# Ledger of designs, part 2: VH-VL binders against Calcium homeostasis endoplasmic reticulum protein (CHERP)

Target 1, 141 residues: Calcium homeostasis endoplasmic reticulum protein (CHERP), of Homo sapiens (Human) (q8iwx8r149to289)
Amino acid sequence: ETQLDMNEFDNLLQPIIDTCTKDAISAGKNWMFSNAKSPPHCELMAGHLRNRITADGAHFELRLHLIYLINDVLHHCQRKQARELLAALQKVVVPIYCTSFLAVEEDKQQKIARLLQLWEKNGYFDDSIIQQLQSPALGLG

## First folded at step 7 (VH-VL)

Design q21 (from q3 with light chain G30S; framework fv_patecibart)
Fold by ESMFold2-Fast, scan of step 7:
Parts: sequence; structure tokens; C-alpha cells
Structure q21 (fold): chain C 141 residues (1-141), chain A 122 residues (1-122), chain B 107 residues (1-107)
Amino acid sequence: as target 1 above (141 residues)
Amino acid sequence: QVTLKESGPTLVKPTQTLTLTCTFSGFSLSDYGVGVAWIRQPPGKALEWLAHIYWDDDKRYYPALKNRLTITKDTSKNQVVLTMTNMDPVDTATYYCAHSYGSGSYEYFDYWGQGTLVTVSS
Amino acid sequence: EIVLTQSPDFQSVTPKEKVTITCRASQSISDYIHWYQQKPDQYPKLLIKYASQSFSGVPSRFSGSGSGTDFTLTINSLEAEDAATYYCHQSDSLPWTFGQGTKVEIK
């Protein structure tokens, strides 16, 4: 049973939610990498982000800004070969993206869809995951 | 296709304020992770970073020039504007704007404008 | 601020020879180094990002390596169009800084 200081994590997430500055995102990202010690540690952090983003009471800005954090972490994982953290995020990205996309109107959906385009271009996810992410992006169903 | 182009005066008198506009296409400065930088190069000298603006309107300036520099954006016009006060002959340089992408706090300049030579002389 | 020192300042090389340019940082910058090519009277073009990642469309003869304080740009077989000044750039710490440049010309 792996333990991380989730109160410390939430203290770093709050400025990202409130203002989404480069410094706030960098601080959150650096904390995640310093705590990416094993697959269970990575899964705890990824699961916490999923829980915050998919919560029924989460507002659009909270969802969007935390997905921006995830985007930064994915980029760093690719550059630094941080395979365990990437794998943990790959397990949660579908509920994170699909819930956020389906919860909002078309203009806000476009902001989220631009991240999917970037993720496809950079090859962060396999074809199976991309296919799942693309389903909500194809329209109303 | 990303393109950027600088515009502004090519001749400035000492003590005047320089205003340069970067007009771009192929990206939005509201896109996450995107920024625009201003970089200058005096004739025959090295590149020198001046200022940076990000999608979230966060602004960074070269510390020694901070009190002379202002960078702003107009997302609807696809423009970034640099203002530099109290120009001196030593500020004679080719001024470039450049597209940046960084993950959080890290930047590289992947596409550049053609540059505009600004000469400071009476 | 982080000072980047390039070596050599200048080199004249015959076509098809290997060119090596070094960039040394005054303190550790991990892999936050990027390389640009600037031909006479032209704007700089990105070649390599994050020490070793080739930018799209850049010929395979260009490669980068290094970490910490010592970084290298290599042109494996110099072509005539490679005559240019090459600059390193660090994005580890503000202010962002560039090296002084290395001018490469064809013999």
C-alpha cells in the first residue's frame, strides 16, 4: 500500500485551478516527477487527477487547467523517458478527456479537442486510446 | 503553417520609444503552451533574448532591460507588440519575433519572423 | 545568468568532412539546450531541441548530444548549404541566453 501526501498535492493543484500560470503548472509537474518512485506512486497521482477532473461538481476551468497540467507531464514523460508515469496517465486519460468533453458546449469542446490534436501529433498514446478519445470529438453521436 | 512578420519603424532617434508589432498566422496565442518571444541581434553580434509572452498573458523580460520593455498581445488580431523606451545607438539591431512552445517553463524557438533592422541614430 | 561559451569561434572545413561544435554552460542545465542555424542575412532556424531531438525537416546529418554543462552539435558530412553561424540557446533558467556563435565556412 503506497502512500503519498495528497494534501500537499492538492495545495499545488489549487493555484493551477485558480490561475493556471506557467509557474503553478511547473510546480505541480515537478512535484509529480519527484514522487514518481514506482508504478503504484504514479497510479496514485494519476488516479487523484482523474478523481478531481471527473467529479460531478468540477467546473470547466478546473477540468481544463488540470488537463493542461497533464499535457505538460506527458511532454516531460516523453522527453525524459518516464515510462511509469506515462503508463499511469494512459490508464486514466480516457475518462478524464471524455467526461470533460461531453460535459460542455461546442466552443469549450474545441479547447479540449486541440489538446487531443497535440497528443496525436506527439504520439503520447497508442491507437486504441486515440480511437476512444476521438469518439466524443466526432460530434454528438 | 506557422508564419510571423515584424513591422515598425526602421529608424529611431535617441531617447524615443520603439514600438514593434509581430503579426502571425498558423497558431493562436490562446493555445496552451504557446508563446511569442522578441529576440534581437546587433550587427555582427550574437542573439539576445528580450521578452516573452504566453497564452495565459504571463510575461517575462530580460532583467537588465525590464524597466524599458513592455510586451502585450491582441489574440483577436493575431499580434504581439513590443515597446522599448529610451532608445540608444547601442540598441541598433535586427529585431525578431519567434513562436515558442514549452512544457510549462521550458522554451525553444521553432519558427521565426524575417526580422526588421532598427537603426538608432540622429 | 547562465553564460554559454561556444568553441571554436570559427572553422573552415572542406565539403564532406565532419564538423563538431561545442557549447559549455557556466552551470548545469540538464538537457535544456537548443541549437539554431543562421545563414548570412537570414533569420535563425531551429535544428535541435532538448540537446538531442531533431526538429522536423532537418537533415539527418545534424545531431546533438550532451547533458549537464557540455553539449555538442555534429554535422556528419558538411554540405555547401551548411555554411552558417550556429548558436546554442539554454532555456533552463531566466534569463534565456545564447552562445556567442560558431561560424562555419566552406574551404
Scores: ipSAE 0.093, ipTM 0.676, lowest interface PAE 4.7, mean pLDDT 88

Design q22 (from q3 with light chain S28D; framework fv_patecibart)
Fold by ESMFold2-Fast, scan of step 7:
Formats: sequence, C-alpha cells, structure tokens
Structure q22 (fold): chain C 141 residues (1-141), chain A 122 residues (1-122), chain B 107 residues (1-107)
Amino acid sequence: as target 1 above (141 residues)
Amino acid sequence: QVTLKESGPTLVKPTQTLTLTCTFSGFSLSDYGVGVAWIRQPPGKALEWLAHIYWDDDKRYYPALKNRLTITKDTSKNQVVLTMTNMDPVDTATYYCAHSYGSGSYEYFDYWGQGTLVTVSS
Amino acid sequence: EIVLTQSPDFQSVTPKEKVTITCRASQDIGDYIHWYQQKPDQYPKLLIKYASQSFSGVPSRFSGSGSGTDFTLTINSLEAEDAATYYCHQSDSLPWTFGQGTKVEIK
C-alpha cells in the first residue's frame, strides 16, 4: 500500500500559500523529491496538489503559489531525470492550469500565462498538452 | 523581449561611493523565480559576481565585498540599484546587470545589459 | 567557495575545426554549470545551461556535456563569428563563481 504523510506535506505547503518565498518553495520541492519513491507515490503528491488547486474554495494566491511550486518541481524533474514525478505532474497540469486561468479576471490571468510561456520555453510538455494549456476552456472540455 | 541597461557615473575618485542603476523591460521583478544580478569584469580579466536581488526581495552578496555592497529594487519603475562604498582603483571594471531565472541555487544569466565601464582614478 | 578551472587558457584554431573547452570544479556541482560567450567589447551571451541544455537561438554547433566535477563545451565546426572568450559559471552554491575564461581565436 502506498503511504505518504499528507499532513507533513500540507505543513510545507502552508508557508508557500501564505508567503511564497524561494526558501518555502525549495523546502516543498525537496520534500516531494525525497518522497518520489515510486509512480504511485508521485501520483499521490501530484493528485494532492491538483485537489488543493482545483478546489472550489481555493483563492487566487493559493492556486498561483502552488503552481509556482509545480514549476520548480518540473524544472528539477527535467534536470535530474525524475521521470516518474514528471509523468505524474504531466497527468494533472491541464486541470490545474486551465481551472486556475478560467477562475480569474484578465490581470490575474496574465500572471498565470507567464508560467505557460516558461513551460513552452523550457520544453516541459509535448505539443498536445501545450495546445490544451493555450486553450483553457477547450482543455477542460 | 527582455532588455536591461546600466546607468551611472563612468569616473569615480578613490574613497567615493558608486551608485549604478539597472533599468529593464520585458519582465517584472515580482514574477516568481526572477532575479537581477550585478556582475563586473575588470579590464582583461574574468567575470565576478557581486550581488543578487530576487522577486521575493531576498538579497545575496559576494562575501568578501558584503560590507561595501547594497542592492535594492523599485518594482514600479523596473529598476535595480547597486551601491558600492569606498571605491578603489582595483574596482575599475565594466559593470553588468543580468536577468536570472531560478529558485535560489540554479540561476543562469540569460539576458545581460550592455555594461558600463567605471574607472576609479584620482 | 567553488573554484572553476578552465583549460586551455587560449587556443588558435583553423576555421571548420572542432574546439573543445573544459571546466573543472573544485567539488561536485552536479549539473549546475552554465556556459557564456563574450566577443571583444561586448556583453556575455548564454550558450548552454545545466551542463548540456542549449539556450534558445544558439547555433547547433555548440554543445555541452559532463557532470559532477568535469565539464566540456564543444564547437563542432568553428566559424569566424565564434572568435570569443568562453566562460563557465557554477550555480550549485553561493557565492556564484566563474572560470578564468578560454580565448578562442581564428588562425
């Protein structure tokens, strides 16, 4: 049975949600890599982030800051050949990004869209995923 | 398009304080993972990192020069300012500001200003 | 602080020849090495990040390799426009440091 300390994870996510410092993001990222022991472990962490970000009651700063964490994790996955965690995040990025983009007005959408520009520049996702991220309403359909 | 440009005095006397301004466009220093660094190059010598400021207002300085350096940002003006006290002829160098991306330990400098030569002489 | 040592300091190369520049770190820095090109009287330009990833717009003749302590920048076929000084830079730990540079001239 796949087990992770989700209370410990949430304790690391809270400073990211509240203040989003580079040290808080680094701590969250390091915890995720330390716990990326198998594909089911990676899927539990990615699924937990998806659940937190796409929740109906999630405010903008929570969504944005946790997507910042995801951005750092994607970057590290590509460099460290962490294929299992990258694959788990690739499965959830469309609902995470598209839900967050569609939930807010144009000025906040620009902050989220800058992350897509970075993801395109860095080649984290295949063309199919990028097309879904570029058309958020169609990506959720 | 990301652009950066350094400005400030080109001639400084020994013991004076140097103030340099980096004005940029194409990014915001409130964008996650973004930083701006100051890097200098004495004539004919290697690049030397001096200071860094990040989107979360975290500041880092080269340890041997920390007592002489101050880095600040004005996010509304798209400017980063470096102040260096007690200038000496050995501080003669071209000073660059550069855009960085990373989250605290893996920063690369992808876009640079054109540089400004600062000569320290009596 | 981490010391980066480049080799050679200087090389004069015939056009179309392969150029190899090495950078050795005083301790293990993983893949946190980046390479820059600086032409005379110009600002440095990023070529390669994280040891082996090409920066956008950089010609395919430039490539990087290595991990740990030993890193290499390769120019597969030198063009006249490639006459420059090349620097490695580590971002593993503060303070950030650069190599001493390798100057490449055309014969």
Scores: ipSAE 0.098, ipTM 0.658, lowest interface PAE 4.2, mean pLDDT 89

Design q23 (from q3 with light chain G30D; framework fv_patecibart)
Fold by ESMFold2-Fast, scan of step 7:
Structure q23 (fold): chain C 141 residues (1-141), chain A 122 residues (1-122), chain B 107 residues (1-107)
Amino acid sequence: as target 1 above (141 residues)
Amino acid sequence: QVTLKESGPTLVKPTQTLTLTCTFSGFSLSDYGVGVAWIRQPPGKALEWLAHIYWDDDKRYYPALKNRLTITKDTSKNQVVLTMTNMDPVDTATYYCAHSYGSGSYEYFDYWGQGTLVTVSS
Amino acid sequence: EIVLTQSPDFQSVTPKEKVTITCRASQSIDDYIHWYQQKPDQYPKLLIKYASQSFSGVPSRFSGSGSGTDFTLTINSLEAEDAATYYCHQSDSLPWTFGQGTKVEIK
């Protein structure tokens, strides 16, 4: 049925994880948008990002950098009215954000919390999701 | 409140190197999606983008001027520095630094410095 | 490089009149266009981002529209304080480029 080249996706994610350059993030975002052809395609991409970010062995830089990718994708979705990809990301953002926030020390939490401030300003999520992101421990339980 | 201010020489002789410093407050260049750009405007002319430095230390330059431009940041001092070599009278312009927000392929300039006029003459 | 062409170069208008400024891109830039106001001897100020989103503190008489290659900045009812040069700026692809500017003067 619904298939995406996940090896191609991972090849784009690796430079983001390793270096997190503007160009690497842009390349990943563009690939996701070009492959956002139906709700199952969007759910596969969003689910893959959730799996990579929430894995027990994921280090901080992997989590942070892929959340940076998600931020770019959210912005692109809102601007281009890509409703299906936005909806898929809205379904996974709570475990992604809350797991990442709770796994790290205060200084690293500040980097992640800056993204939440931006997401609030831009209205990417409804109030119920924002409340879960503002209280990460409650969001996971 | 976001503020930026340019500083540097107001008069430069032809062939000399120009160094301009942008000192800012109200944000950090370690914040995701944040950048600082240098933009100039010759008297009575349009705005011209020169260089950009981002939160990840990525640097971008206008292609025709790339070999003359260097942009660096000092996050501890909240400063971004632009260096431009081999100045010519046609480089006479008001030089602005500006805060940008965007990540990936898009940026807008929401806050600007007051600008500093640099005159290149003998 | 993406070239932005503004029209007109200049207009002189009576207070309360509607002003429209057009910015045309040499290739499609989706909605990655931003508008700035520059009053004489002042630095530019952001008015509209992403074709149609008002920046904070900008009066409601300013609005933007368009997509692809054709974009418009509208001042619904011109006030004396709106005498300025207006610039469009694209952030679709590097290098970032600006239009040549449109000067709006009050009669």
Scores: ipSAE 0.071, ipTM 0.655, lowest interface PAE 4.7, mean pLDDT 88

Design q24 (from q3 with light chain Q53N; framework fv_patecibart)
Fold by ESMFold2-Fast, scan of step 7:
Structure q24 (fold): chain C 141 residues (1-141), chain A 122 residues (1-122), chain B 107 residues (1-107)
Amino acid sequence: as target 1 above (141 residues)
Amino acid sequence: QVTLKESGPTLVKPTQTLTLTCTFSGFSLSDYGVGVAWIRQPPGKALEWLAHIYWDDDKRYYPALKNRLTITKDTSKNQVVLTMTNMDPVDTATYYCAHSYGSGSYEYFDYWGQGTLVTVSS
Amino acid sequence: EIVLTQSPDFQSVTPKEKVTITCRASQSIGDYIHWYQQKPDQYPKLLIKYASNSFSGVPSRFSGSGSGTDFTLTINSLEAEDAATYYCHQSDSLPWTFGQGTKVEIK
């Protein structure tokens, strides 16, 4: 019975995908936090981002820009101790990161890898998750 | 390691235009969430934020000074340039450039240049 | 614009004493307050971000607290090297503003 307006969410994600401005990311992040009402709500939002990013037909810019949104959400979760949303994102970050990294050539991989360095520095994930992110092919299987 | 350094004239005459360059290393202004700001400090006074440029090329200026300020970036040279027109003796200050991180909003200034003193006098 | 008022303007303190500096915002700014240390003839250095989060390499004697409009920076045991001017800075809304500064001198 846990429900979120996924069409409203997608309407906020589209400007992020298309232009990836500071304002678009802020709007998406704020919407996620206003809807982080319980663990199932957080899991629905995290799962939706995983589905959009890991889709076979997803373009690089879509994947990269939505991972930028995830980075902002992770940062805010740590600041506000929003543990339920952080836990939901921790469950999906490996397929999100590893699929995106492996889908592109070295120059585009560098953009994604810079986020991993930030995530390691800020302690968003435990060592097990970090090891999977550092070895993307092994992380996916 | 992140480093920033300001360069430009140390003496300007009233009504002239000031151009300052910030040269940096250890990051790229094409990196998501990165910004560079210009902040000044008149002798013995508080810090004053002037302008900011972000990774997405968004630019922000202090409202009272926006008609006098232009901020630009050259990502290939790792440089940010501030131009300030119609200099007045009250603009005498040490000018700093600083690194920031904050994708949806400004967050904080974590690394600063050494500063360059600009004196405005006839 | 958001005005930040620091208190006190000046404090002369005996080594090892506790120092408390207050920053009051003219309107609620959540936790978007940051603290900087500036020693004489040097550039400012970040101490605390988001009201209470220590920046990398900052000694544990520095701590921050507060939310909304009232914020404090505490030095729990002042060292000689802590003689400096301390500034608060808000990043809640444009334009970004700084407090007027609090100068801390060793007695």
Scores: ipSAE 0.131, ipTM 0.693, lowest interface PAE 4.2, mean pLDDT 89

Design q25 (from q3 with light chain Q53R; framework fv_patecibart)
Fold by ESMFold2-Fast, scan of step 7:
Structure q25 (fold): chain C 141 residues (1-141), chain A 122 residues (1-122), chain B 107 residues (1-107)
Amino acid sequence: as target 1 above (141 residues)
Amino acid sequence: QVTLKESGPTLVKPTQTLTLTCTFSGFSLSDYGVGVAWIRQPPGKALEWLAHIYWDDDKRYYPALKNRLTITKDTSKNQVVLTMTNMDPVDTATYYCAHSYGSGSYEYFDYWGQGTLVTVSS
Amino acid sequence: EIVLTQSPDFQSVTPKEKVTITCRASQSIGDYIHWYQQKPDQYPKLLIKYASRSFSGVPSRFSGSGSGTDFTLTINSLEAEDAATYYCHQSDSLPWTFGQGTKVEIK
């Protein structure tokens, strides 16, 4: 049975949501890597982030800060060839990014769009995913 | 698009304090993962990292120079200021400011200012 | 602090020949190595990030490789405009450090 301590995960996510310090993001990232034991474990963590970010009641700072965590994790996945965690995040990035982008006005959209530019430069996603991220309304439909 | 430019005195006497300003455009120091570094290069020598300031106002200094260095930012003016005390002739160098981006501490310097030569002599 | 040692210090190369520059770290730094090109009297420009990723606009003749402690920058076919000093930079651990530089001149 695949089980993760989601309460422990949420305790690490809360400081990221509240303050978004480099130390808080590093702690969350390190917890995810220590728990990336199999594809189902990776999918549980990625799915949990998707659920938190795409929830109807999620405010912008929660969405943005958890996407910053995802950015940090993507970077380390590519560096360490953590294929399973990268694959799990690739499955959820479209609803995460597109929902967050469409929920806010232009000034806030620019902060999210800067991360997409970095993801494109670093080659984290295939062309199909990139095209969906570049057209958020079409990506969700 | 992204530009940085250093300004400050080009001649400093021994024991004086150096103040350099980096003025930039095309990015905000409020963006996650963004930072600005100060890097110097003595004539004919290698690059030396001095100080870094990040989007969250975290500051890092080269340990051997920490007691001489102060880095600050003014996000509304798009400026970063470096102050270095007790200047010595060995501090003669071209001083650069540079844009950084990275996850946490994993940074590269993608855009640099043109550099400003600071000569320390009587 | 992490010490980066480049070799060679200097290389004079005929146009169109292959140039190889090595950077060795005093301890393992994964892929947190970046390469810069500095032409005389100019500021450094980023060429390669994270050991092997080309920065935008950089000619395809430049490539990087390596992991851990040993890293290489390769110019597959040297052009006249490539005469410059090349520096490696590690971002694994503070303080950030640079190699001593490798000067490449055209014969």
Scores: ipSAE 0.018, ipTM 0.615, lowest interface PAE 4.9, mean pLDDT 88

Design q26 (from q3 with light chain Q53Y; framework fv_patecibart)
Fold by ESMFold2-Fast, scan of step 7:
Structure q26 (fold): chain C 141 residues (1-141), chain A 122 residues (1-122), chain B 107 residues (1-107)
Amino acid sequence: as target 1 above (141 residues)
Amino acid sequence: QVTLKESGPTLVKPTQTLTLTCTFSGFSLSDYGVGVAWIRQPPGKALEWLAHIYWDDDKRYYPALKNRLTITKDTSKNQVVLTMTNMDPVDTATYYCAHSYGSGSYEYFDYWGQGTLVTVSS
Amino acid sequence: EIVLTQSPDFQSVTPKEKVTITCRASQSIGDYIHWYQQKPDQYPKLLIKYASYSFSGVPSRFSGSGSGTDFTLTINSLEAEDAATYYCHQSDSLPWTFGQGTKVEIK
């Protein structure tokens, strides 16, 4: 059975949610890489982020800041060739991005859309995923 | 399009304080992962990183110069200001501001200002 | 602080020839090395980030390689507009540092 200390993970996520500092994101990212020991471990972390971000009661800042963490992790995955963690995040990015985008008004959507432009530029996702992210309402269908 | 431009005095006397302003467009210093750095180059010499300010107002300074340097931002004006105290002739250099992106760490400098030459002499 | 040493300091190269510039770090820095081009009396421009990834709009003749302590910038066929000083920069740990520069001129 694959297990991770999700209470420890949530303790690292809380400062990111509250303040979103460079140091808080770095600490969360480092914890994820330290615990990326197998595909099931990566899927547990990615699934936990999806659950936190797509929850009905999630505020915009929680969603946005955790997507910033995901962005930093994606960047590091590309550089370190951390293929298992990248693959786990690729499985959850569509519900994360599309739910967050559709939940808010146009001014807040622009902040989220900036991340999609960056992900396209850096080649984090295949064309199928990018098409779903470009059409959020269809991506959730 | 991202643009940056340095402004400030071109001539400074020894012991005076230098204040340089970087005015930019094409990005917001409130956007995640974005920072602005000050980098200098003495005539005919290598580039030297001095200071960095990030979207979350985190500030980093070159350790040997930390006691002389202050970096601040005004997000509403799209400006970053560097202050350097107790100027000396060895501080004569072209001063650049540069846009950085690092996804929270490990920054590179993708767009630079044109630079401003500051000469320190009596 | 991490010291970056570039080799050579200077080279004069015939057009269309291959140019190789090396940057050696005093300790392991992974792939956190970036390369800049500075033409006379101009500001530096980013060429390569994270050892091997080309910046947008940079000609394909420029490439980077290496990891750990030894890094290389290659121009596979030198053009006249490539006459410049090239700098490496490490972003592994603070303070950020630059190499001393390599000046490339056309014969």
Scores: ipSAE 0.188, ipTM 0.707, lowest interface PAE 3.5, mean pLDDT 89

Design q27 (from q3 with heavy chain H52L; framework fv_patecibart)
Fold by ESMFold2-Fast, scan of step 7:
Structure q27 (fold): chain C 141 residues (1-141), chain A 122 residues (1-122), chain B 107 residues (1-107)
Amino acid sequence: as target 1 above (141 residues)
Amino acid sequence: QVTLKESGPTLVKPTQTLTLTCTFSGFSLSDYGVGVAWIRQPPGKALEWLALIYWDDDKRYYPALKNRLTITKDTSKNQVVLTMTNMDPVDTATYYCAHSYGSGSYEYFDYWGQGTLVTVSS
Amino acid sequence: EIVLTQSPDFQSVTPKEKVTITCRASQSIGDYIHWYQQKPDQYPKLLIKYASQSFSGVPSRFSGSGSGTDFTLTINSLEAEDAATYYCHQSDSLPWTFGQGTKVEIK
């Protein structure tokens, strides 16, 4: 019951990585909500995104575009009070954001930092998480 | 501070093409999730959404008018242009452009231009 | 397309009284409803997004509620500057649509 088709998930993530269109992100988001059947299912999806984004070989656009997907999922979770998926993402957002921010130069960091501003404005995370995101090097430990 | 301003002709003759330009500041239409919409309001009537262009050049049109509408952007000039063909007196309205933010299907219009009144008459 | 019907069309209200405006959708739209205020000869301003979330800088007397098909905008204590037409807007499905508007006047 704690099994998800990760190959199917990756097939939806690939168009997001390659083109990052609104429709591609919407398709990925909808798949995640359809598969958010229990906390372990949510943690598998969140963990998979963390693994893809924090991998040593991940290029900037892969990291950025998948964080855009996470942003859309967070927005929907808050609106629909999807607490289990939100909780799973809260457990992985620090390594995802901090690793991505520290891996690139200032021009690209600005694109990532804009998401943090939005997350703060919309109240997606508690103060402890926000503090870690604001200090990426300290956030990773 | 986000600002938008509409510009274009105030008088158009029936059958002519209308071209309106929205010039904005305080955001970039290359920013993820950002869109610019055109919304009109005939005198004394309700608001009517016409078209929207997203940061990735994806375009959405009101279905009943889509054959008459074209929306384009010039990200370097901070401009969005709406073209509407075959104008009719019923198209007389104040035309607004507006900033939207959303991903997928969750859009609201948080900042609006002041509007430009377009009158269609012979 | 989704049709939004507002009630009442018009209301004349004494200052400090509570104003309630309703918006009914022709089909379920979750919480994808947004409310705008338009004063005479001015552009619309966003008040409430996603049924119940106040937009930045909007006075606390404005609140929204509802889900599914029935939505309400409430002005807890009407002030003179609140004389305006109020519109609901759904973003659940394309094409995005607006209600016909509710005009609020102060006596």
Scores: ipSAE 0.041, ipTM 0.648, lowest interface PAE 4.8, mean pLDDT 88

Design q28 (from q3 with heavy chain A37G H52L; framework fv_patecibart)
Fold by ESMFold2-Fast, scan of step 7:
Structure q28 (fold): chain C 141 residues (1-141), chain A 122 residues (1-122), chain B 107 residues (1-107)
Amino acid sequence: as target 1 above (141 residues)
Amino acid sequence: QVTLKESGPTLVKPTQTLTLTCTFSGFSLSDYGVGVGWIRQPPGKALEWLALIYWDDDKRYYPALKNRLTITKDTSKNQVVLTMTNMDPVDTATYYCAHSYGSGSYEYFDYWGQGTLVTVSS
Amino acid sequence: EIVLTQSPDFQSVTPKEKVTITCRASQSIGDYIHWYQQKPDQYPKLLIKYASQSFSGVPSRFSGSGSGTDFTLTINSLEAEDAATYYCHQSDSLPWTFGQGTKVEIK
């Protein structure tokens, strides 16, 4: 049985949502890597982030700050060759990014779009995923 | 294109406070993962990291110099300021500011200013 | 603090020869090592990040390898413009530290 303490995870996510400090992001990232014990564990963590970010009524700062956590985790996955956690995040990034982008006006979209530029530069996702992220309305449908 | 440039006094007397300003363009110190650091190099010696400030105003200092160093930013002016108190002749060095990126945890310095030589003498 | 020790301190190398510079950390730092080139009277330039990733615009003759405590910067065929001091830098743990530098001169 694959089980993770999601209440512990949420306790680490809350400071990221509220203040988004480097230390809060590092604590969340470290918890995720400590719990990346198998593909199902990675999928539970990635799915939880997707659920929190795409939730009806999630505010912009919650979405943006948790995407900052995802960005930090993606970079670490590539450096450490953490293939299972990277694969789990690749499965959820389209709904996460596209929902967040479409939920806000152009000035806030610019902050989210900078992350896509970074992800393209660093090669975190294949061309199919990048194309979906570049066309958010089509990516959700 | 990312550019950084250091400015400040080139001559400082012992016991005085040094203030250096880094003015930059081509990036925003509001974006996640971005920082600006200060590194110095005494003539003929190795590089020594001094301080770094992040996009979220988080600050890091070299522990042995922490009580002498203050780093601040003015994001609207694209400036970072380093203040170092109680200058000594051994602090004579070329001082660099540099763009840092490390995905919020592990940083490298990818673009550097040209450096400014600060000489400390009576 | 993590101490980085570079070897050798100095080497004089014939053009087109291979140059190997090592950097040894006093404790394991994963792959959080970065390499810089500093030519005489110039500011440092990033060559390699995260042990083995080439920075944009860096010639392919430069490569990095290693993990844990032992790291290597290799210049596969030394060119005249490569005469410089090379520094390693660890970003694993605060305070961030640099090696003492390796000076490479053309014979």
Scores: ipSAE 0.018, ipTM 0.621, lowest interface PAE 4.7, mean pLDDT 89

Design q29 (from q3 with heavy chain R60Y; framework fv_patecibart)
Fold by ESMFold2-Fast, scan of step 7:
Structure q29 (fold): chain C 141 residues (1-141), chain A 122 residues (1-122), chain B 107 residues (1-107)
Amino acid sequence: as target 1 above (141 residues)
Amino acid sequence: QVTLKESGPTLVKPTQTLTLTCTFSGFSLSDYGVGVAWIRQPPGKALEWLAHIYWDDDKYYYPALKNRLTITKDTSKNQVVLTMTNMDPVDTATYYCAHSYGSGSYEYFDYWGQGTLVTVSS
Amino acid sequence: EIVLTQSPDFQSVTPKEKVTITCRASQSIGDYIHWYQQKPDQYPKLLIKYASQSFSGVPSRFSGSGSGTDFTLTINSLEAEDAATYYCHQSDSLPWTFGQGTKVEIK
């Protein structure tokens, strides 16, 4: 059975949510790579981040900080050619980004939009995903 | 558009303290993964990294110079300040500030200030 | 600290020739090498990041390759505007270090 210790993962995510330090992001990222053993493992981790970020009760800082973790992981995936984890994140980035963008006012939307500019510049996603991220309301369906 | 500009004295006497300010626009030093570095270049010589400050106020210094260097930020003013004590003629150089993005030691310097030449002489 | 050694120190090249600049690290640094161009009396500008990724706006004649300890910057067809000093920079380990530079002049 494909299984991961989600309580251990959440213990690493909590400092990211609360303070979003470089060390906290690094610890979360390292845990994800250590557990990226197969496509189902990667999909479980990506799905868990999606669930946390898109939850109705998620506040802005939780959403933003976990997207910062995702950004760091995407960058590392590209450099290390970690295809399976990148593919899993590509499957969940649209609901993550679009839900977060639409849930907040313009000043907070700008913080999220800066990440999209970086993702476009670095080529993390194909044109179809980028188009969905550029049109958040349509991206959610 | 990211821009950075160095300011401070162009002439410093030996033993004095140098204070340089980097004023920037087009990014916030509270944005995740963002940092600002100070890099110097003595006339006709190679680039030398001096100090780095990150969005979370984490600071790093070149080991041989760490006892002389202090880097600070004022996020609300979009400024980073470098202080270097006990200046010597050998510290004569063009001083640059530069924008970085990355995670830990993975930084590259994508945008640079114009540089300010600091001459140390009596 | 990681020492970066560039070769050659200097080369004078006729226009349209291919130029190769090598950067060798004293220990393995993966792909955490970046290349900068500095024209006379100007600030450095980023050309290539992570060994082989072109920075935005950089002409396609510039390319980078390598991994581990040996890295190369290539200019496929030298233009007059490419007269500059080129520096490699490693971001694998603190302290961050630069190579000594390679000066490229037009013959």
Scores: ipSAE 0.016, ipTM 0.583, lowest interface PAE 5.4, mean pLDDT 88

